# Ledger of designs, part 12: miniprotein binders against Peptidase M20 domain-containing protein C757.05c

Target 1, 375 residues: Peptidase M20 domain-containing protein C757.05c, of Schizosaccharomyces pombe (o74916)
Amino acid sequence: GPLNFGYLSWGQHSILEQDSVQLISHQSLLPAGDNLISLHKSLVEIESLGGNEVNVSDFLKSYLESKGLTVELQRVSSNPTVRDNVYAYLGSQRNTKVVLTSHIDTVNPFLPYYIEGDKIHGRGSCDAKSSVAAQIFAMLELMSEGKVQEGDLSLLFVVGEEIDGIGMKTVANKLNADWEVAIFGEPTENKLGVGHKGNFRFDVYAHGKACHSGYPQEGFSAIEFLLRQCVKLMDTDLPKSKLLGPSTINIGTIEGGAAANILAAEAKAEVFIRVAEDIETIRDIAEDLFDTEHSEIKVIQYSPPQYLDYDIPGMDTVVLAYATDIPYLSDRKMKIYLFGPGSIREAHGPNEYVTFSQLFEGLNGYKRMVMYNLR

## First folded at step 2 (miniprotein)

Design s08 (from tC with T4R K6I E8Y E42W T44V E46R T86Y K88L)
Fold by ESMFold2-Fast, scan of step 2:
Structure s08 (fold): chain B 375 residues (1-375), chain A 89 residues (1-89)
Amino acid sequence: as target 1 above (375 residues)
Amino acid sequence: DKVRIIVYYNGETFEYTFETPEEAIKRIKELLEEIAKRGAKWVVIRVTSEDPEELERLAKEIIEALEKLGYKSVEIRVEGNKVTIYALK
């Protein structure tokens, strides 16, 4: 072609004919997007820090359309910058049996793309542009192999997972597309996630009456009240799960008061609970302790634990300790899988990477999962 | 009939030019044995020749050498007078 990218064969006597496309490349060996590694490189090199995903969404629309897919950009927000989810499918059938989905936003700071040995470094190289690239090539290879038709498989790439889930929340409320199976991409070391704990994060504001500390009967200490209620919370047995283990409580910050000789009129705590089971009961406990005559709570995050499907023969499983966009679709009647290349332990850090082997294994894993659910 | 071969592995790039396909095959087989002994998990080899028959012969010999060392050729691309072989172990 015009980029001098050739075919897999020279003619009838060539050894170069091949059924599937699986690629390993060192940086600029191949044009952007022509193969798994080149697509991954293009995605990582486009900055898509949370809140500024427009360039990666636009790239994905153009790329996927160039491969013969119908692509929709779903507007999530326009100010201060345009933010779009990307939804792609074959032909005109918007509802598909299976959707492959990942987020396209990354955490701060941006880290440049580079290769060292078998490792591909860069912000989002692991979380989650590895999943994005592998999912795209799973679809492209299945299309090339004649194994998927209109209505079988779609791709959904969302903004804002790392901050507030606004992309997937917009999908849940406004995309108006239905699936029987969703396969979420996140770094799981190419193992099927069996579940992850939920998040319950809230602020507590305690109110007292300032007075001279030598005459405490004239006032009420917001600090003393808040500390006693926090101790009661920490001493409370929270619901636990055989699969996910115990719920954990962290009082992340505590502040208040003006001086050592003055009863505190105001105090605040930030509380983060990793929820193993029964988030409603945990919220009731928190409201009983903190929604009182002397205090109120402000809920910041309320996401139940997720139990996932992992019924694919021959694939390893893993219990995960991190949150995903899955809760926003958990009220739907569908099978939900979580699977992707790379390790979450390397994500968000200064040395984020994914390996060549992990990318190709991830691609093969997504193909396997799709075919199993279309059987 | 100059033959150019570029080998990529572990972030390193090695470029060679040979006057004959026989010299190219001999040197590249030796290099691939060294690469395999160092535990490389992937290698990419690009071969350039203006002779289509020699280019195909070189590609076949390289693929065979990779297979004997435990690598599988996951993709082979043809770009005019160039063949690029992508291999995993």
Scores: ipSAE 0.006, ipTM 0.264, lowest interface PAE 10.3, mean pLDDT 83

Design s10 (from tC with K2R T4Y T44R E46V T48F K82I T84W)
Fold by ESMFold2-Fast, scan of step 2:
Structure s10 (fold): chain B 375 residues (1-375), chain A 89 residues (1-89)
Amino acid sequence: as target 1 above (375 residues)
Amino acid sequence: DRVYIKVEYNGETFEYTFETPEEAIKRIKELLEEIAKRGAKEVRIVVFSEDPEELERLAKEIIEALEKLGYKSVEIRVEGNIVWITAKK
């Protein structure tokens, strides 16, 4: 037909003058945070180290309400500090077909926001405030384009992912909202995660009896015992996965003893296993080695490996070596995707960053994923 | 001041950072002429600058270059320090 959907069509000479005036007007009228990069900046500049997320939760509530969304703050804890998850949707329909979800807490230490070349630096700039900003603008753009309505799409931002998962655990147990599809944001280099290894973290406490090191038969060395058991663990073949690769063992810390000439009465190790397959067999191995007459095991984290949906046409895939909040929702009958801007290799370090292009690609990716799941 | 420009055409993505708007304008005009010579029907451009005066100048020069190269349909969206340009012929 003679009328096509599409683009403004203007004459050459006059349009340049009008566009210049319009650009100045839009720049002066739009509030701080009313674009992808400015929102990302606002989020990164708000310190939200694990346990101290209140200011970023309050900012998100105010920001999302200003865009016409209904917003709930779900109280996770009040002591020692207030901690709230943020849940946002259109109108009054709390259950939506698709939820976009990311965590808003960051690891220590806080790093200031700054730009260098194509890189946006700051703590949480990559992990995971890049995903938060991109997911928010995916929703806002789809709303503006008339492509989502009440019951189609929601946003869920959670506290405490980087330590114990308390935010998502509270969602799983108490939010009372249901979805058919969850899209988790984490740094995946804008590729669909096919799965990620599980986490088995535990502390070992070994107990001995101090004595003169020249007469070791009069005592028992907690250090010697712990070292020998740790070597046995490192020499053990752990289950591996064809998709996720081998399980890995890291003894992150080891400490004990008082002096070189005294048998150690106490020793401690922190052990972190990235689990590719069969977490129960790995736990049995650990208990056999460390739950003994001379030692006990304290489990800190126990999360099985996860397999994800990656059936979206035209999107690249990746295997991930880190764990997420996904296990807390894995018992629900829903599709789960993992996707987000930036690289996990740049996260948690002193030079954390995301690029401008990765943020824009992330936004486009989330829009594509939402529309595919609403087809 | 730092200027970021992203250009997409024919499924390819090109990203540039510049220390000055003058350098950005010169390089982007050269790129757009090359894109047009390759027969690209649609070009998508994202421009970022922390300076609104720089952003206005960059957008104006880019739109002018696109129109001179025969892109008759230009859609512009402005949000804070970002300009989104979609050009079709």
Scores: ipSAE 0.005, ipTM 0.311, lowest interface PAE 11.7, mean pLDDT 83

Design s11 (from tC with T4R K6R E42Y T44W E46F T48Y T84V T86V)
Fold by ESMFold2-Fast, scan of step 2:
Structure s11 (fold): chain B 375 residues (1-375), chain A 89 residues (1-89)
Amino acid sequence: as target 1 above (375 residues)
Amino acid sequence: DKVRIRVEYNGETFEYTFETPEEAIKRIKELLEEIAKRGAKYVWIFVYSEDPEELERLAKEIIEALEKLGYKSVEIRVEGNKVVIVAKK
């Protein structure tokens, strides 16, 4: 006869093993977009290259409203194409304790959605529509479980992260909503970002006086001066961070001179310092070494290190080496987390992907982070 | 409180660990829908739990999800702390 679970016991292994095939009683069609994987697919299949995010913003508004959320489209720009940030919350309370936030724009070129083994491929499948889908389902599941109410949790999806941050800049300046905690989605391999080193990039121009190398007292070597100052920099102990490690110095290029028998009149170096802590002290050191009678410094980039919250028990941590929209909200007094499925190493390339397990783990991570901050 | 589920189809093996049984069943249902869309003919599901009541509940929910997706359970085996489900379409 057919397998009948109505009177079987799971402790009776021999009974289950001896039963016949269970018959299918009925089949149901599931709605498109009704689960994490189908939502992720819908998002990836909508092309949203930087500057052309209108279709994904419109999709998100309709989708989130269909799930009972209040949704606002915040206009970022209208020309040449409409660009809107998406802000969603429960009921009428715009201010929430926690916001889950990710960007919805992608880099060029568009890549089609397809699955190969455990990998889900497509432009934005990893960066950052994996985070978008996982954050939406974190909200929806917490709502269905009765674990969040009006004022607890919101969703914020922004345009333009991959180019100039215009979406989050517009949020910072014009979206009148306050949060105690922001959880940024980016590919972190489902680990909490502890922070990233700052960037201090500068060019050094050294000036000498050309003369015959056999009579060096008649001139001044720009190359010798620059080399000695660069060695002093490389031998200097820069400020260290317990979390981010040491600051690192790279003399990326060095050039100058005309010939082996002529003192160099001009020399140039490009210096890149990854700043772990105290960028002001590092700048003072650089100016002391390179802003002299014989040289000048031209600052190209000056960005302090960013420190994030990672105080959630049982979650792994990672030091990050890429830029995010976090700096645009860093002036606000709030906790900031960075976490998301997938690897940034697979982003922006021709083989961008996220795995099924990374999506499931990411969703679980966001739910855990939200509940911890609502405790 | 961790639940472990292994899914095998088309010669590939995928293993997942979940914090709760509720999360496990939600995620596995999503995966099974995607497996079905890919046209997988056979699916093997291994459910692990030290709680016999939890194990029984998870197995029943997975079997029901498979049936809704057009799969027939051809083998169901309970072996200590695990349930093995073999389904085909």
Scores: ipSAE 0.000, ipTM 0.222, lowest interface PAE 18.7, mean pLDDT 83

Design tC (from t7b with R56E R60K Y67E)
Fold by ESMFold2-Fast, scan of step 2:
Structure tC (fold): chain B 375 residues (1-375), chain A 89 residues (1-89)
Amino acid sequence: as target 1 above (375 residues)
Amino acid sequence: DKVTIKVEYNGETFEYTFETPEEAIKRIKELLEEIAKRGAKEVTIEVTSEDPEELERLAKEIIEALEKLGYKSVEIRVEGNKVTITAKK
């Protein structure tokens, strides 16, 4: 069941006469001292929309150093704002057997922190500051229990996952740290991901010839051409995976033209395909439809589907319909897990939340995963 | 109409506030199950309510939930606006 937390002290031990009672507002849930819920609250209250993660990176550096960890800020970019990945470990040993990793950027718009019943609301409360907080406390509790030492476990928190993966790309190319096991945090409802679909995002630019709409034979409509090709794409059966299910197609935007009485000279569509299997065949289909005498394709993202490790006894599994930063580390010879509190179905929306129970179950899950891999 | 519950275990204390006694009873049962799963040998629960009859009902529900999880209530303290229950296993 759900586990909720609040104020810190110690109790009483005698029976006395019963008297009147006093109630406190729902907003008075206040953790005393330093705990999982307090850390999660601090993280969520710090706005870290993609591109503006500097304050949360600085907070994490100070927080983790206060707990006795060695912390490095890896510069990803400096303009228009400073963007840093956070890498933390015990002592001087940069290479660790296991790394716990999550992203610290969030999607627009910022949503304030508040609690309602068993739900903790706020932008990033679920995706992925829930994972960040749970992973940090997994490390802190394992340290306190004497179960990890220098070289066993590290923490890696990256910027830019929600847009272009720039944080993890910088890790892959420049951090120069090695791990045998990576445990990625994302909302998986505290289940081990068996795999996730890849990303194929592209823009289509269609070109026509403007003319009076009453004489369409004198021109060529870029809008009509683009719409017909998009319909053909949507009607195409894409490769399917036994583990990951079907590939999905989304025409995210479509625009063009000048006026209702003029054939459109230009049109544009943004297309996003979640790839279950065989990204090369899907690209060939897209190029056949959109790389023509009347249009060109610009590839924005091209990441194959990922298959993950899920061999931890007693943990449930789930197939995921979204992509992560995992592809940037997929060429390394290491075990890769994906696990975290909350549901992706609640992420990115106006009512994003994680429950108290999910946070504590996530903490316990990360501890189990770390200990299993250090056995 | 509002209920506050404080829970102490493993040297830490946590405070929750609910709009109704029914919500408080549901959430506290779930909370105690999780505390038991974490292996806590001793737990102290403080419940505060404006209604003395609701306070008694809440205390009884908490004691019953603790007993079902293998804890034995070793001390119950009633003072003014609150009841404090200490249980061990």
Scores: ipSAE 0.000, ipTM 0.175, lowest interface PAE 19.0, mean pLDDT 82

Design y02 (from h3y with M9W F13L L16F R59Y Y66L)
Fold by ESMFold2-Fast, scan of step 2:
Structure y02 (fold): chain B 375 residues (1-375), chain A 82 residues (1-82)
Amino acid sequence: as target 1 above (375 residues)
Amino acid sequence: SPEAVRELWEAILKLFEIAREAKKEGDPELIKELKEALDEAEKILKEAKKTGSPELLKYAEEFVKLLKDLIERLEEEAKKLE
């Protein structure tokens, strides 16, 4: 018979009524009730705090296999609990031109799933299960549209991003799969990440010789030496990027000495440089200034800037201030994009959320990015 | 009501799934029935706009438009096979 749909009734639990919808629902490409929102809900309701990702990995394997994908669980660790990355593709071709990838672990504490207005709350609802759900439906819709075939597109979901990157590090070293393009999911407000500055953090320890401050020629001030070297650093033109701006220097702490009337025998500074480009040259500058007969440098953090691809026509761009798993694949000769629904400002906090509109915009964005790279 | 806006969104996604089945089968009769169903969905959306979240309804409206475009493309493909 002909289709006949019920009408929206405010105060009812369904917008579509009557059995008339069943005539066409029996022919659905997806199970009844299986949609972007219900998948996102299922993912968020499964607790996957860092180290406890086993249940979400198992869910994804079963779910993706039910959609006709070949799925591999890559063992990252077994003790105290099993931790698996999830890698999914069409047929038998493990190498694909494009991979959509996101992390499935979340930060502490777990927060329950709930909806308030247009906001979907829960731990990982934004970071990064929004990206996971949107990427899965991008693949499923492109499959149903006949726009992807074996060797075109894969899905990679990793553990441990929020702590130490162990999941993606295990991918880089042991998965033995190659891609020409990787699309990383993270909350970017559905804008293409152009890159983020690197982090170069180090401590400087300066050594002098204490003496009476009225006779400074009898000693050597560690404080004076350290201050002069810090000023030289601050007056140095560091490499800059047109996209990311200038490298910035912050002398976060400086300490030393014993008393105003004594030349300081010891001094210490904590230095944090946000690196726009060329971290190796910046390190050389720091070592020239601070690795001397009167001082030594202790490197605390050394992460190069990440420059990403953002050449998709018509998509907005953004400069990002947070770290991702991208560095573990950055040495490969591939295009790397960063894009996903939600805002990083809402992540990690007590009220983490993503909106319905952001989730659907993310789905459309991933489809667009995949098709552009398969053109 | 936020609940009713969510129900509207779920209905739009269900209609999108049905439209994908029509494309997969290439059935002109199912395409015709989907066009009638889309007309009803547009009426529901217009009523929901009076009481719902502007941000969520913007995307619901965009998807109803996308479904209409998809159905029109399916009708043109069916004509080419005549």
Scores: ipSAE 0.000, ipTM 0.235, lowest interface PAE 11.8, mean pLDDT 80

Design y03 (from h3y with M9R F13W L16R R20L Y66F R73W)
Fold by ESMFold2-Fast, scan of step 2:
Structure y03 (fold): chain B 375 residues (1-375), chain A 82 residues (1-82)
Amino acid sequence: as target 1 above (375 residues)
Amino acid sequence: SPEAVRELREAIWKLREIALEAKKEGDPELIKELKEALDEAEKILKEAKKTGSPELLKRAEEFVKFLKDLIEWLEEEAKKLE
């Protein structure tokens, strides 16, 4: 039956409270994708954990085609599951001045969609399906307003950002589309990112010689060696940036040895450095400390810091401490912005959410950014 | 006051979902009810300011802003149908 709006009265809170429980059940009656909130709901309800994005890619292709856009699925991989990037534009012109881009994969575990007050909860509700929904509606509203035409604006949604960046790497190498401006969606609290620190992750393996701890001269402790080298790293002043602040060092794990009365033959540490400036010098420091006769370094991640455009009038700015897919396009001659609804501090956790206000402000922000770059 | 602010947030959110459904039917009475809800929300915000809770005031102000954005969006969508 139709919902009865005439019985709602803000002066009668007890009656409104009873009606509101029944009203929540009718949220599912909204058509999928007819508005920003219903599109966001549809996206969040489709599980797209890293490696299993096929259903959200297929949904986006059908949805965007239904709105009059030309859509391409770019195959990233076929085994064990199909993984496709989604690229959408007006008409036949594949190259556009501006591209709005976000990732469609989420981290484990999946969390169901639900609403509590002003907060919309669910895995990917903030990171980054908030950006995806807001960017799609920015495109759709600008189309309906006659403000964009063929060659002006495209949408690019990629797989695998949360793991290895395979989606955007495939774009960089094989999509063969060019842009003057890229607007990346990530939770920035609807502020323009000025830049983000790079990532330098490495494992250290230290080698010693086991012996009776009462006679340490007969051996060499891998644990003692590794610990002392880690302390030297933590006491080292790393390059810092005026824009991004200091580089930070984290010894995330340390392990080794067999027993308290035996010198350790083996030890391992996992090190994560957030790089503000000069990643090459930081790597040299790490190799001097850890690539020795008693240890070896295994580089896991090596991504330089990214500096972004934030020249849009009337928009607030923020320095971000997390990595994005931006590095895979950083060699191209283009303006790059980073902007999106929600807070990264709420992402990846058990209570991930975005607010209604943040979604609408994000939509308006993307429209503003697109129009400014088409001026 | 704190309980009333929380209940107001929940009620406005629920009314939002009704508004999205009514948009397809072009219901002008719903837009009127949302304007009345905004006025009530502003009264509660004013009352919350008397209690001096900074967190409660911030949340109430955010919700009043949300309701204003919602009303503007509904009015713009209705205008597109003319």
Scores: ipSAE 0.000, ipTM 0.135, lowest interface PAE 19.5, mean pLDDT 80

Design y04 (from h3y with R6F M9L F13R R59L E62R Y66W)
Fold by ESMFold2-Fast, scan of step 2:
Structure y04 (fold): chain B 375 residues (1-375), chain A 82 residues (1-82)
Amino acid sequence: as target 1 above (375 residues)
Amino acid sequence: SPEAVFELLEAIRKLLEIAREAKKEGDPELIKELKEALDEAEKILKEAKKTGSPELLKLAERFVKWLKDLIERLEEEAKKLE
């Protein structure tokens, strides 16, 4: 027969224990009383600062098992704290055509959950527990609608994205599960990422010779040398991408010297380049400027730019200026999408939030992306 | 309870999914069912008025209005197919 509609009810036809408004579908319904907003709240209220993800991993295992999913905890590390990735799927088939994936760690400091107007505040409320909650409910709703079966769709939630990528690195090397399509969750304002710039982060240590500033010919200023080299870097035209735009340079910190009347013996700068194209040429430029008789370079982060799939009809696209865990899976033959609720511009700050509308649109977006890739 | 408004907003989101399905099929019986579900949502919104945040209630009212506008467009499209 044709698809039948449901109805909205309060109490009389609610499937939620909290006597909530619920639309009843012709397809099988969710057995539990939770909704998207309640799940998001639970996730945000559990502190999961990088290195302390154990409680959120344990919550997700219990929650997803309660919904009928098979769940694996993949041990990433045990000391000083237990850190587990969460992998969930239907039945016994570990390999699925599509995986929905997001990180569950957050940046410092923890911020409490609270609501103000249409905004849901809290650490990780946007980055990336908005994506986690929306991806889980995409799976649960598609299950209840009979639109996914064993082998179609899985969920993968990883630790350590915000620091070193250790969670996804452990997936890449040890999980032994394969997918044709990965949909990464990050705040993209519910637009498909076309690509994101890479990260080249390095420290420069410059060395001089202290002397009386009135007789500068008797010494060498580490500060003057470092400043001049930093200006040369900032004046250098770096490789550009037609899709991603220009590479950007930030001298994040600069320090050195002892006093205004003494030539500086030592100086240090922290440099962060968002790489649009050709990271190898950019590294050569940095080494030419900073790996000298008066300075050395210490590479902290070196990740090339990523180009993504955005071939889903009717969805808007965006160029992203931040890096993700995508590089750890980029060598696999698979389609990779990046999409999620909220704005990265609101992440990491003291007022992090996601809106109710963004969460709802995110859930609907993940459902569309999954169904398109299962067509 | 403020949390009751979240559940109302979630129900409105699901009603929107049904509206998209009705648009795809152009079925007048599906449009009728959608209108009946919307009437129930409006009754629930009135009951929730004094228990939730004024801003969240405004958001719920905005969604209900958007659904009404969508139903009107679906009815106009259905008439064009006749």
Scores: ipSAE 0.000, ipTM 0.364, lowest interface PAE 11.2, mean pLDDT 80

Design y05 (from h3y with M9L F13Y L16M R20W D69R R73F)
Fold by ESMFold2-Fast, scan of step 2:
Structure y05 (fold): chain B 375 residues (1-375), chain A 82 residues (1-82)
Amino acid sequence: as target 1 above (375 residues)
Amino acid sequence: SPEAVRELLEAIYKLMEIAWEAKKEGDPELIKELKEALDEAEKILKEAKKTGSPELLKRAEEFVKYLKRLIEFLEEEAKKLE
């Protein structure tokens, strides 16, 4: 068929270029938010380092209202700067069956937006403004297609995920909105997260009695005791999960003693176990080995593994090793998914990027996930 | 003109969306039509180079290059399924 850039038409597919570009006093770029790529660009160009998210929250409120959504700013804090979560939905029904949610804060330092080949660089281009842009366009396209109505779908964008989770904590305690399904956006390479291992971190302090090493019967070696107990731990077959794999043990540090010719009076080890399953049994093993006449255990972190929903046909799965805002909603009776464009391996570094294809795949993935859960 | 370059960039963004749908559905007819539309966009870019912003022209060139690579990728994937 004949092509004219006012109209592009082929088969049953046609494009009518209807969008006008407005000029500002110096030459403007394409209008913010007219398409997935321009929205993503607008979001990345707005600096929103943790603690200073006000400009991106204000942008999202104006943008989403311009698209016909009802938007609430939920105040998280006012001092030293205003920090708002953004909650958007159709009409007047605040409770929706499905919520698409991502964080809008980024880690330091800010990195400028630029494109090189198939890669879109910038701070937050991957983590997590890729998810934000894809989730927004999933909603906008489903609205345009007549596939969602009031009460079906909402958007929730939160502050402070990269620091302390204050945004989602405020949602959990004060937003007063209910969902049956939450779809969290994070870089998962457009695969469904099945879950992540739990964390069991503890310190062991061992106590002995110093004496001349040539007469060890006059003392007790804290180092020898601690080493033997650590070996027993490492030789123990810990619970494993078909979904998450094996539990892993790391003795991160070990220290003690004063000199080669003196039995050690004190020794310490720091132990980190990534828990695949049955954290209580693992704790009992640790306490049996290390809470003794000659040692005590100090628990530093104790969090069970998190299991997510991944029951969407035709979508690949992945086991994740990073923290999210999911724990703040995990006590609710709801399905929880984790999915988003880009790789966490590219996040937080100096060369953070997402690809064009990952953004479009993410958009299509969110649309599929929403429609599956509304069916 | 500046307006022609912006119209071209908007057309490119719409082509990127359609190229992704073609990848999802594996439709060789869509891939063929995308190649024809991209060739037309490249002709318009050549005309616009005399009057457009250097920054916007650079963006348009990068996007045209990216779309060519994406369409080539889609064609190779379609061939592997034959």
Scores: ipSAE 0.000, ipTM 0.319, lowest interface PAE 12.5, mean pLDDT 80

